# VH-VL binders against Arf guanine nucleotide exchange factor SYT1 (SYT1): the designs that were tried, part 11

Target 1, 216 residues: Arf guanine nucleotide exchange factor SYT1 (SYT1), of Saccharomyces cerevisiae (q06836r405to620)
Amino acid sequence: SRRSSSIVNALSSFVNLRSSSLSSSRQQHLQQQQQLQQKLDVSLEDLPPVPAPEFSDSCKDFLIKLAPYGKFIGIILTEKDDEFKKNCLNYLLTNCFEFKNDPLDIALRKLLMFLELPKETQQIDRLIMAFSFAYYKAQKSYSKKKGIECPWSNADQVYFIAFSLLMLHTDYFNPNNKSKMTKHDFVDLVHNDKYSGGNEIPMAVLTYFYENVTAK

## First folded at step 17 (VH-VL; from q4 with heavy chain F55W)

Design r5
Fold by ESMFold2 at other seeds, look of step 18:
Structure r5 (fold): chain C 216 residues (1-216), chain A 125 residues (1-125), chain B 112 residues (1-112)
Amino acid sequence: as target 1 above (216 residues)
Amino acid sequence: EVQLVQSGAEVKKPGASVKVSCKASGYTFKGYWIHWVRQAPGQGLEWIGGINPSWGSTKYRQKFQGRVTMTADTSTSTVYMELSSLRSEDTAVYYCARETRPTFGGTSPYGMDVWGQGTLVTVSS
Amino acid sequence: DVQVTQSPSSLSASVGDRVTITCRSSQSLLYYYGYTYLSWYLHKPGKAPQLLIYEVSNRFSGVPDRFSGSGSGTDFTLTISSLQPEDFATYYCMQSRQLPYTFGQGTKVEIK
């Protein structure tokens, strides 16, 4: 669908934000690989057929088989509502990304720098839900190690804020959008949510996110 | 407060099209999926499809593919549902409803919290 | 598509009666973060449907505590502990685990 393609195109500009906080050598390698694939205009259809998982494969075993697919691994692991592939995606996000020291907006940029968003909205949902779970776990584990309270109530709260950040970015930087979201609109969107805890996010944090997302 | 207000009743002939509007107010319109649900006489509720106004992303129930188009006008906070090639079995009350919590994929465990008043569409020869 | 089946299709009851309505899904509605994607709606003729219960058992704002939901996986129940005059309506369960959203066929609760 042209509208599904449009959402992916709008979100891809989010990933090009430069950040010195990406200091991990594993993250730097993934970043370089993704940038090269984008520069070479490689598509998933140009690559060999995706292998099916074998009964005895661990998540790690299957991810090794997927390594040649680079930035497309997220698309592959979210193609269907599949428990094994969901577990493989969680394994990837937990073991190949570093999220514990990052604000959510930076962590989300790291994710999208190395993984291409799927075109289909339900696949996007599966990717961002998995990211939000992995991010929440990393933040909770780090907070426990440091003897402080985790700043997030649960993974669903992380998901909603991740959604809100990406929606703000696509809205603000859409050249065809004459009525852009103001800071007030963004704060209202988040604070009206009492179901996944958006209403619990302090104004100062939302102001920080708004300014960072809309800055460039 | 938070409201969805729909356009008025319509009478159509078989083969025609109908376009029903759903105007949102009292909340940040962008980000929330708007679903369309209908009830034919003597029947239960049937989901037709949904749209996210921010990106124009749509999903339609398979039986309506090719006959339904949903659009959004963010400047007026209005969603439209157009159903073409109308048949007598399309006679129904059509409701718009808001997904309780914003999502990318249009699904959540929180249901649909705000509903429009409904629009009767009658298809008669 | 996920199929959702309600029982019964209709029932007759008096004010003060306890009413139970069951809802069965063709597959588990459990999904991310341990949430179960099942909600209940009340629908009166000439009015819009009203959300009663979301995520199996959470009452929506303003819903009286005589309404309760329970269940897990594929099997769910709506209970009205003491039926009131305003509760005579048609009740629907809905799965929101996958698109298309699907409703049960409805349970009409009528005055005896």
Scores: ipSAE 0.817, ipTM 0.905, lowest interface PAE 0.9, mean pLDDT 88
Fold by ESMFold2 at other seeds, fold request of step 21:
Structure r5 (fold): chain C 216 residues (1-216), chain A 125 residues (1-125), chain B 112 residues (1-112)
Amino acid sequence: as target 1 above (216 residues)
Amino acid sequence: EVQLVQSGAEVKKPGASVKVSCKASGYTFKGYWIHWVRQAPGQGLEWIGGINPSWGSTKYRQKFQGRVTMTADTSTSTVYMELSSLRSEDTAVYYCARETRPTFGGTSPYGMDVWGQGTLVTVSS
Amino acid sequence: DVQVTQSPSSLSASVGDRVTITCRSSQSLLYYYGYTYLSWYLHKPGKAPQLLIYEVSNRFSGVPDRFSGSGSGTDFTLTISSLQPEDFATYYCMQSRQLPYTFGQGTKVEIK
């Protein structure tokens, strides 16, 4: 429903640069970089060195500096366990994405449409933990506004279900995998979790997720 | 019942390699990191590394980097740890242990809930 | 790497005694969602280690209520309120905030 507006907001945030004389020339150069990235299937390593944050940068200030890096911003902000970059990632996820009316699988697809998933597993963790916090906050805030109980117990429960969905997807669609995860295996994985509350997720919800993730 | 069963004791010469297996049963094997921890005689517990069988992702303590290789066979629900260039100081009991809750990065606040019985590796000339 | 130190290295106690073991990390173990990434293990000769307590103070399944954990930030405590014959073992704390996982050096609890 609001997918086009979210995309416009994200693009506005990422290409918005200062208007100084050097900034004007840099802005045109940066738009040429994005065209080249798409044409050449550019990787992060092909781009100029990532700028370091300045002492006085707000999260927004630093995100503006990162705008030319597009889909790689998630990789950049999760490269290390860095408190400032963690705060910048939270700022991005809470201010540039709309999650309140989305089932978790749809919200996760929105995230990955605009941010490339890191390949290193601890970076994946930092991205998905940050996403799960932002998603939980949006759901909790929306539920409070509507006078209903939030369907999620906490952010760690959201994280674990997000993990389970991504693992199911990669398992099911791996052509080299001879023994794919069945619905029973997926339900067993989730319902075995007494620690973050996976065991509290109703079967109907897990069936919905399994069928949506594995659908052709 | 959730269980990790390890291969039997090994006696090796310095410079050789050892490969220890850890077979999982009773749970959905994919998704859970398996860690390896050792205890040398008279010493405490030392983490060696871990593997996520879903993607084959590994992390190793730096002192073992270049000498240790961890692999997984999802068709047999088995992980392996191979340690090469063995020294007498590598004499230890080697344990595999499961991360309590699945994660991408291999860490959680919930510890390691299931441990294998241990495999004694003795390195002597 | 996060350094983890335990105190004492060993102690002697009698059945029925209250024992206290401390664990200190070189940095805060607090991480996402307000969780603190500290766990405690029991280890007996010839047996595998056993998880006792996770996330500072939560007893693992089947662990008797005489075991309790407390602490925050960098300082943590395992307490055994009334020592039983089966509790004579070596106890370890472990940080799981980041890899590599690091254990305390262990605390051997011996019969007096």
Scores: ipSAE 0.859, ipTM 0.930, lowest interface PAE 0.7, mean pLDDT 87
Fold by ESMFold2 at other seeds, look of step 17:
Structure r5 (fold): chain C 216 residues (1-216), chain A 125 residues (1-125), chain B 112 residues (1-112)
Amino acid sequence: as target 1 above (216 residues)
Amino acid sequence: EVQLVQSGAEVKKPGASVKVSCKASGYTFKGYWIHWVRQAPGQGLEWIGGINPSWGSTKYRQKFQGRVTMTADTSTSTVYMELSSLRSEDTAVYYCARETRPTFGGTSPYGMDVWGQGTLVTVSS
Amino acid sequence: DVQVTQSPSSLSASVGDRVTITCRSSQSLLYYYGYTYLSWYLHKPGKAPQLLIYEVSNRFSGVPDRFSGSGSGTDFTLTISSLQPEDFATYYCMQSRQLPYTFGQGTKVEIK
C-alpha cells in the first residue's frame, strides 16, 4: 500500500549518494548503468512469471534461473518466510558480494546498488537481516585472517546499526520533516540499545557514520 | 525514564468510534514500533496491530483490518489507535507497548519492554 | 498464523513452591542468528503486563533470579523456583517470530 511505497522511495536515494569510501571507478560505471535501467522504469510485473524452485535445485541452480530478474532477485527471495529462498539469498550475498574490506555504510550502498528494495517492511527486514549475517561473517573471517579483533560482536549488532543508518538517512532527507534527527538523537538511539550491543559502538564510529550519512 | 502514557477511560455506544492516545517519552521515538494489545474481561491478551512511527508503516491483525487505524504524530511523540464500528465485544483494556529493539518489520526476539498503563474502553447501549 | 498453547490454564500453589508453566507453539520459533522468538510476561489486574523473559531464557532487567526460562523449537517452560507473595498473577508466553504476535491463553497462579 502507500506506506510500503513511502519507505521504498525514502531508501532508494541512499544508493545514489557519493561517498569518499567508494574507491573503485568500476563501481561508478555500474552506478551509471543502474541509473539508466531505472529511467527505463522496468518493473517486476513486466517480466515473465518467476519460476518456482524444483525439489532438486541447489541454491546456485535456482539463482541461475533468477538471473534474468536482475535487481529484483532480492524482492523475489524475500517475498515470504521461506527457508530455501533464505538460503539462496545467503548464498548470493556470501558468494557474489565483497564486504570484507568495507565499512558498513559502504557495504549497504553496494547491496542497494545491485538489489532493489522490497516495498513491504517484512521483506526489507528479511533482506537486511540476511545482509547483516553475510557482512558479519565476512568481517569476522577477515579479522581472523589478519589476527585482529573483529569490530562486531555478532550479526544482530550489524543489523541494528544497518537499520539505524538507513533510518537516519530517510529521516534526514525527508523534505516533510521539520525536525531532523540530530547527532545527539542518533547516538542516543544507538547507545540506548543493550540487546544488540548498540551501546558498545564507540562515539567516534557513530560520529563518522552520522557525518557520512547526512552529508550531501 | 522511558515511559508510555495513555489517554483515559472511554464509554462508547455500539457503532461509535474510539481513539486512544499513547504518548512516549524518554527515548528516541521514531526508531521503535509501537504495538497495541487488548484484554477483554475474562480473556487473555490479544495483539491488535502495530505502527512504525518513522514511516507510518502499519500492520494489523486480520480480524481488525478495515476498522482499525493507527497513526503517529512525531511532533508530540504520540501514537493513536482508532477503532470504529464498536461492538460490545470490543469492551477491553487497550495497551500500547514498545518493541524492545528497533526493526524495519516490527518483530524481534526481545519482546515488548515498555507498556502503557492501559485504557479501559467500555461499549454499552 | 503461529498458534501458542499454554498449560495449565490455572494452578494453586503456596509461597515457597516451585511452579512450572509450559508453552507450545505450532511451529518452530527459531529464526535469524540462532535466536528463538519467545518471551514471557507477568500480568496483574489493574496493571500493565511486564516483560519477564525474552529469547527463551534471558531475564529482563530487574527480574528476580527465581524466574527462569528454558526450551527450544516449539516447547518452552517458565519456572519460578520459590514462589513469593508478589508472584500471584497471570503469566503469558508470546511468540514474536512473525506478525500477528500471538499469546498463550494465560496461566493464572493463585494462592492455596
Scores: ipSAE 0.857, ipTM 0.930, lowest interface PAE 0.7, mean pLDDT 88
Fold by ESMFold2, look of step 17:
Structure r5 (fold): chain C 216 residues (1-216), chain A 125 residues (1-125), chain B 112 residues (1-112)
Amino acid sequence: as target 1 above (216 residues)
Amino acid sequence: EVQLVQSGAEVKKPGASVKVSCKASGYTFKGYWIHWVRQAPGQGLEWIGGINPSWGSTKYRQKFQGRVTMTADTSTSTVYMELSSLRSEDTAVYYCARETRPTFGGTSPYGMDVWGQGTLVTVSS
Amino acid sequence: DVQVTQSPSSLSASVGDRVTITCRSSQSLLYYYGYTYLSWYLHKPGKAPQLLIYEVSNRFSGVPDRFSGSGSGTDFTLTISSLQPEDFATYYCMQSRQLPYTFGQGTKVEIK
């Protein structure tokens, strides 16, 4: 629908934001990927029909079948509420992405560099919930290895902060918005979450996120 | 104080339309889905649909598709529900309710924590 | 759509009684992160519904500890351990696992 297309268009620009926390090699890789995506202006409907999983397919077996679909793999794996495809998405995010050393905003940019956001809001939810689970597991494991407490209380907290970052970007860079979300508004939104623990995120972390998302 | 305040009661004839407002205050309006739920006399609660005001995304229960339109004005923190082609069975109290935690898709395990006071819509010939 | 069925449709009870209301879903309400997407509401005539319990068993802010929720998968229970005068109302369970949201038909708790 028009609203679904609007969400995807607005959120897709998120991957183009400059981040002062990116290394020079990461910045260079991002620029190369943006050039490729621009040159390869294909749509999912231009590709052959998506294969169905076979009875004996592992997640890896099915992902190999999906390789020709490139950036559309996220859309394919979230099209329906499907347990096998959910497991395949988790496999992809756990084994083909490296998140353990990344702040959440950087990890989210990595995700969206390689996977196109679905247009339908429930598919977006399934993708970001799966990402948030994989990110939380990676951060938990990394923190344990370093002998420190994980900064995240649970995967749903990660999901909510990921949601909040993408909403902030959409709001801040919407030219029709007379009243941009301030840092105070963003902190208020996050700290009102007593349910997944957004209220436990330190101000310094939220300041970091706000400044990085709103930087031009 | 977090509040949802709805417009006043309406009396309508069959075939007319009604537009109910729901004004939010006391929280960051953007990001929270607002749902609409009604209760006809002697009946239970029935979900009609919902809207995310930030992106304008809407979802409607199939039986209302084509008759209901939900809109939002983020500058006034107000959502609207318009129901057209009214029938006598549309007589009900209409509530707006906030999803407890913001999401992209409009669902969460945390329910709907803040409700408007309700708007009685009476459809009579 | 997910169907949700409550039992009983109504009951009569006295102040101090233990009250149990059952809610059954046509499919599992378990979803991401191990959460189960079931909530309970209290509704009095002329008032807005009030959230009582979210995610099966968590009391909402200000809800007295005489209210408890339990269950898993498809079967859920709301218990009021010692009914008080203000508890005479209609109670609804709701699934939020997917849209459309669906409520049970309601359980009216009346004074005996």
Scores: ipSAE 0.855, ipTM 0.926, lowest interface PAE 0.7, mean pLDDT 88

Design r5
Fold by ESMFold2 at other seeds, fold request of step 21:
Structure r5 (fold): chain C 216 residues (1-216), chain A 125 residues (1-125), chain B 112 residues (1-112)
Amino acid sequence: as target 1 above (216 residues)
Amino acid sequence: EVQLVQSGAEVKKPGASVKVSCKASGYTFKGYWIHWVRQAPGQGLEWIGGINPSWGSTKYRQKFQGRVTMTADTSTSTVYMELSSLRSEDTAVYYCARETRPTFGGTSPYGMDVWGQGTLVTVSS
Amino acid sequence: DVQVTQSPSSLSASVGDRVTITCRSSQSLLYYYGYTYLSWYLHKPGKAPQLLIYEVSNRFSGVPDRFSGSGSGTDFTLTISSLQPEDFATYYCMQSRQLPYTFGQGTKVEIK
């Protein structure tokens, strides 16, 4: 059958990236989780109808109701542009994920191991924007406690680099793509961004990201 | 120099189709949404839709759903907009425009920084 | 859809005049990271639209200092502090908070 060019198909292999920066115990855990996900091919439609939030629900209250939905929680919380669900997603990412010691590519991999990427591009955007906010806050808070300068200027910079890493991965590993992004192309993409601060990312950092993302 | 260069003017009869091209140069084509905006005579600007060339993802304004198709050719850095079942009210100048900063969803607070020169499409019997 | 309306639809002015144009959206344009998704464009007949202001108040590259943007929530203003001959054009605000993108109906600034 013919494979479509949807963004979900292009990004589904991201969790299988070589992770030379992960510890051995993390690699074993990642591999085990991927094998379980492959064997259990459950769709959201196979599960009971998603409960609606009640007027009095806190974010925690609603997330407890969503716990049975597992990897689909990200899809549920980004289905619509909904302020309460946006707050619940932020609560989840802040309290159920640990990002302070992770390089961005590792943190992205962890996110996508536990949450299924939505198929619709605006839902993807809401998920990655929320992730980038939570990641930035964790990094900033950790840097302040350690008395060091935060490596990130703002959450939108994190978002743009997260976008750029995922786009580079899908571009580089697409077998139908005859004109792959070079390191020069990737650096130009990122350094053209004077609006969210992509232009402030050092060449050495972009080189490591390029090499790590494009490794076989 | 970042540029979007569009195909030339078209004259069409009602019921026909038109396909307008928009060739990008001077930047990394992949990653940037390309939007299409039109202006009918005496009217304001109207967003038609957009495409992300990296994945072929498209979004269309509801009134054009079913009549518009946007495609991209990454080998030539070119985006196409095809509008079918043309009517006289489709007479307009059609512009392509680049989203200032790449995104997954096609929206940003930074607007559309680069515009094509426009393509006049005239629909008359 | 987010509705965006401009005032006035047209105005007459002389070189040197201070010009203000207002833009109102049907809902808040505030979104992620504290950004407000409102931009302004200049459009002359026979030419492509040009980005003037993004994210409410930031001048795009090459835009003269006489152009400024302000506002918050649902109410926004473009100001031209001292109108120049090249500024006679139609001005549009646009919301980019959600698709479909929507423009105001335009404000034509004409020579008095």
Scores: ipSAE 0.852, ipTM 0.925, lowest interface PAE 0.7, mean pLDDT 88
Fold by ESMFold2, fold request of step 21:
Structure r5 (fold): chain C 216 residues (1-216), chain A 125 residues (1-125), chain B 112 residues (1-112)
Amino acid sequence: as target 1 above (216 residues)
Amino acid sequence: EVQLVQSGAEVKKPGASVKVSCKASGYTFKGYWIHWVRQAPGQGLEWIGGINPSWGSTKYRQKFQGRVTMTADTSTSTVYMELSSLRSEDTAVYYCARETRPTFGGTSPYGMDVWGQGTLVTVSS
Amino acid sequence: DVQVTQSPSSLSASVGDRVTITCRSSQSLLYYYGYTYLSWYLHKPGKAPQLLIYEVSNRFSGVPDRFSGSGSGTDFTLTISSLQPEDFATYYCMQSRQLPYTFGQGTKVEIK
């Protein structure tokens, strides 16, 4: 659909904002490979057919088979509601990304720098739900090591804030949008959520997110 | 406070189309999927489809694919459902309903918390 | 393609009776984060449906505590502990684990 293409294009600028830090050599190698793929205008259809997992494959075994697909790995692992691929995506996010000392907006930008966002909304959900779980676990583990309380209540809260950040970005930077989300609108969206705990996010944190997402 | 208000009843001939509106108020419209559900006389509830107003993404039940179009106007906080090639079995009350919590894909464990009052569409010659 | 079925299709009851309605899905409704994607609705003629219970057992705001939900996986139950005059209605379960959303066929609760 034209709306699905609009989502992908609008969110590409989210990952082009400069992050304050990138320290992993493995993440830098992935970044260089993806930059070459962008220069060559490679699409998933340009690559060989995606291999099916073998009966005996571990998540790591299958991910090694997917390595040539680069930025498309997220799309491949979320194409269907598939338990093995869901486990592989969790493995990838927990072992190949580092989120432990990142605010959510920075972590989300890191994710989308290395993985292309799917076009189909249910695939986007599977990717962001998996990311939110991995991010929450990383934050909880890191907070425990530092002897502090984790700032997040659960993974679903992380998912909702990630959703809200991406929605804010696409809304604010859509040139066809006459009525952009204000800070009040964004705070209202988040604080009206008493089901996944958006209402528990402090105003100062939401102000930080709004200002960072809407800055150029 | 949070409300969905639908357009009034419609009487249509077979083969025509109908466009039902659903105006939202009292909340940040863009974040929430709006679903459409109908009930034909003597029948249960049937999901037709839904739309995410943020991006215009839609999903339709297979039996309606090709006959239904859902759109959103964010400037008026209104979603529309248009059903074409009407048949007598399309006679029903049509409801819009809000997904309780915003998502990309339109599903959540929290159900649909706010419903419009319903719009009777009668298809007869 | 998740199907949900309800039992019974209808029942007659008196004020004060305990009413139990069951719902069975064709597959597990468990999904991300340990949530089970099942909700219950009340529907009266001429009125919009009303959300009663979400995520199996959580009462929606303003729903009296005589309504309770239970179950897991594929088997779910709505219980009305002491039926009141305003509870005579049709009740639906709905799975929200995937689109298309699907409702049970409904259970009509009538005055005896």
Scores: ipSAE 0.858, ipTM 0.930, lowest interface PAE 0.7, mean pLDDT 88
Fold by ESMFold2, fold request of step 21:
Structure r5 (fold): chain C 216 residues (1-216), chain A 125 residues (1-125), chain B 112 residues (1-112)
Amino acid sequence: as target 1 above (216 residues)
Amino acid sequence: EVQLVQSGAEVKKPGASVKVSCKASGYTFKGYWIHWVRQAPGQGLEWIGGINPSWGSTKYRQKFQGRVTMTADTSTSTVYMELSSLRSEDTAVYYCARETRPTFGGTSPYGMDVWGQGTLVTVSS
Amino acid sequence: DVQVTQSPSSLSASVGDRVTITCRSSQSLLYYYGYTYLSWYLHKPGKAPQLLIYEVSNRFSGVPDRFSGSGSGTDFTLTISSLQPEDFATYYCMQSRQLPYTFGQGTKVEIK
């Protein structure tokens, strides 16, 4: 069998998951917008050259310049290891997404619904590391406001679980894969990690994630 | 026990190719990058490249680009490194090593925690 | 590419001595979440390299407490507080901030 060589191909179905329930008007609107973008078959190379940031640009100023690029903003901001663009990505994720009440799997779906995943693995890392930082900060701030303990120890733990969820999805739904990860394999992957604190994630939470990611 | 076991020593002539295997056991093979590092006689350690078995993603040091191919077989939990157009300068011990923590991009602050025993490749006329 | 340079290239020391090896990178190894992507390895003749220290100062499992790492940004040290006969080896620092991974040239520690 042939194994997928692109994480983008394997992950495209993650953001297209559909409820078996009746769709809401907001869900229908989002699906219609996505269908139009798909029918136009727009790639980043079809768009005008990406503007360079000006010396005086704030993150907001530059993001306004990038607004016409839509779903490609994540690819643009992670194209290279650039401190200003990293700050712009953090600004975007902090101010234009709401993560405070979301389980991590839902927050990941929100991210990937609006931002196209880069093709190059190090750009993927920059995007998911930035997401994980913004998600952790939102969760920590919300927990403090509510007087409860944040369920996450740090942003690196969030990153590792986000990685694990996306890898599980890729593995489980690859039609060429005959040796799919079991729940035991997934739990083992996460719980053997003491470096990012995967070993600290309760079994019930991992069971929830496994069932939600593999539901189909 | 987490373990990487490599194939045995090889002797090759210049211009030939070599394929070294690295079999993993004791952990969830998918998700962890496997890197290849070599040491020529009297020299230091040199990173060659790496592969993520989950997606087949590879990254190679520029000097090896075009001569090295890394593949993975998840059914046997084995990665392979093939180096072509061998030169005498390619004589070295070749190690596979696991990235300590799984990542998309193959880097982490945790280094490489598990190493294979090494495979001596000798290239001589 | 990130260049990494070690000093000294070799040294001789007696059992019980304090040994310090330095490592410098061409750019900061600080990256996401405040982590610094620097690790140290021990390599004995006829054996595979062994991870000693990760993220500047954390000892890997089973590494004796006489080994310690320190530093920040671009400048790092490995210290062996009381050298033992089994510490004869070549020591390498490695940056993992970006690919390609790069090692220092190594420091050969010989026990007198």
Scores: ipSAE 0.839, ipTM 0.920, lowest interface PAE 0.8, mean pLDDT 88
Fold by ESMFold2 at other seeds, look of step 19:
Structure r5 (fold): chain C 216 residues (1-216), chain A 125 residues (1-125), chain B 112 residues (1-112)
Amino acid sequence: as target 1 above (216 residues)
Amino acid sequence: EVQLVQSGAEVKKPGASVKVSCKASGYTFKGYWIHWVRQAPGQGLEWIGGINPSWGSTKYRQKFQGRVTMTADTSTSTVYMELSSLRSEDTAVYYCARETRPTFGGTSPYGMDVWGQGTLVTVSS
Amino acid sequence: DVQVTQSPSSLSASVGDRVTITCRSSQSLLYYYGYTYLSWYLHKPGKAPQLLIYEVSNRFSGVPDRFSGSGSGTDFTLTISSLQPEDFATYYCMQSRQLPYTFGQGTKVEIK
């Protein structure tokens, strides 16, 4: 099977897993949305050709043109390394999602509930890098309003933890994997990062994430 | 200690294939892209491609597309690069190198921090 | 693809000399979070390349402080403030902004 298809399939259960971090009403809403999306089973190729941006389009103008594409907007905006589409994605994630009161694992589930993950790893990277910037900004703003120190050092640290959570999920729930990542393996992976500050994340926080991601 | 250890030198005829191994130790193997870079005699460094062992995702330089295959065995923490339809111009030292920080897409601003010792592949008639 | 060019292709210098090597990219290497995706490597015959500088100006662990990097956008410089005997080698810049990764042509630093 294709590599992008493999990672998308491996991550499909991330949205569906029960989590102790998810509220009961949010959990019910998530389940109902997942059921509707499964029943529709629409692919991007079933939709009309994606319009090209015009030189005069603002990000908002182009996003309005993309509204009929629904969950595929993330795939469209990460299709290639394009500065305008990158700006549109940043606009979408900043203005159309609320992340300020979410732990990172919940924010990731929210993202992937509403946007279909691209198949190509470089597109996934563009999506998660954009998400991580929007999440960091929201957390920084929330912390400032509460008069507390932001728990994140920078957006790249958020990106690396988001990567680590998604990688842990695909590793732990891969039925063909006989040698699953332990908590020690996960902590070691994160604490080896002295470049974006993964090594600064407290063990209690990593224990929280590990247990939430690997819970049945 | 973090290390990449490559298989030994190989001599091949034009048209043959070569498969070079790169065994990783001292770190969590699954999270990091492994790149392959070569240097032909009198030439500079040339990126060939890379693989993320977690999902088997690969990217190849267009020049090598169709001739190169990269695979990973997570049980032995080993990456393989196979280059087929060898030409004399493929004579080079082949290096594996680790992306400094894990990513989905295989790129980062942090470079490639750990390199294998290199494998000389000689292609001659 | 992003092209990266170095100059000079070679130079002769004595121990103690200050050396500068330039690297120019065909497009800006600035990307997410304000990082610039440019690194420098040292390569000696019979040895693997060694990472010296990442993200333009950050010395990799264990790299002596006589090595420094600077630049922005498309223009970058590696400086060796006082050459030591172990510094006679070939130096490469590399862009990691996008795949394929591309290296400069190399700069061979030779003893006078």
Scores: ipSAE 0.846, ipTM 0.924, lowest interface PAE 0.7, mean pLDDT 88

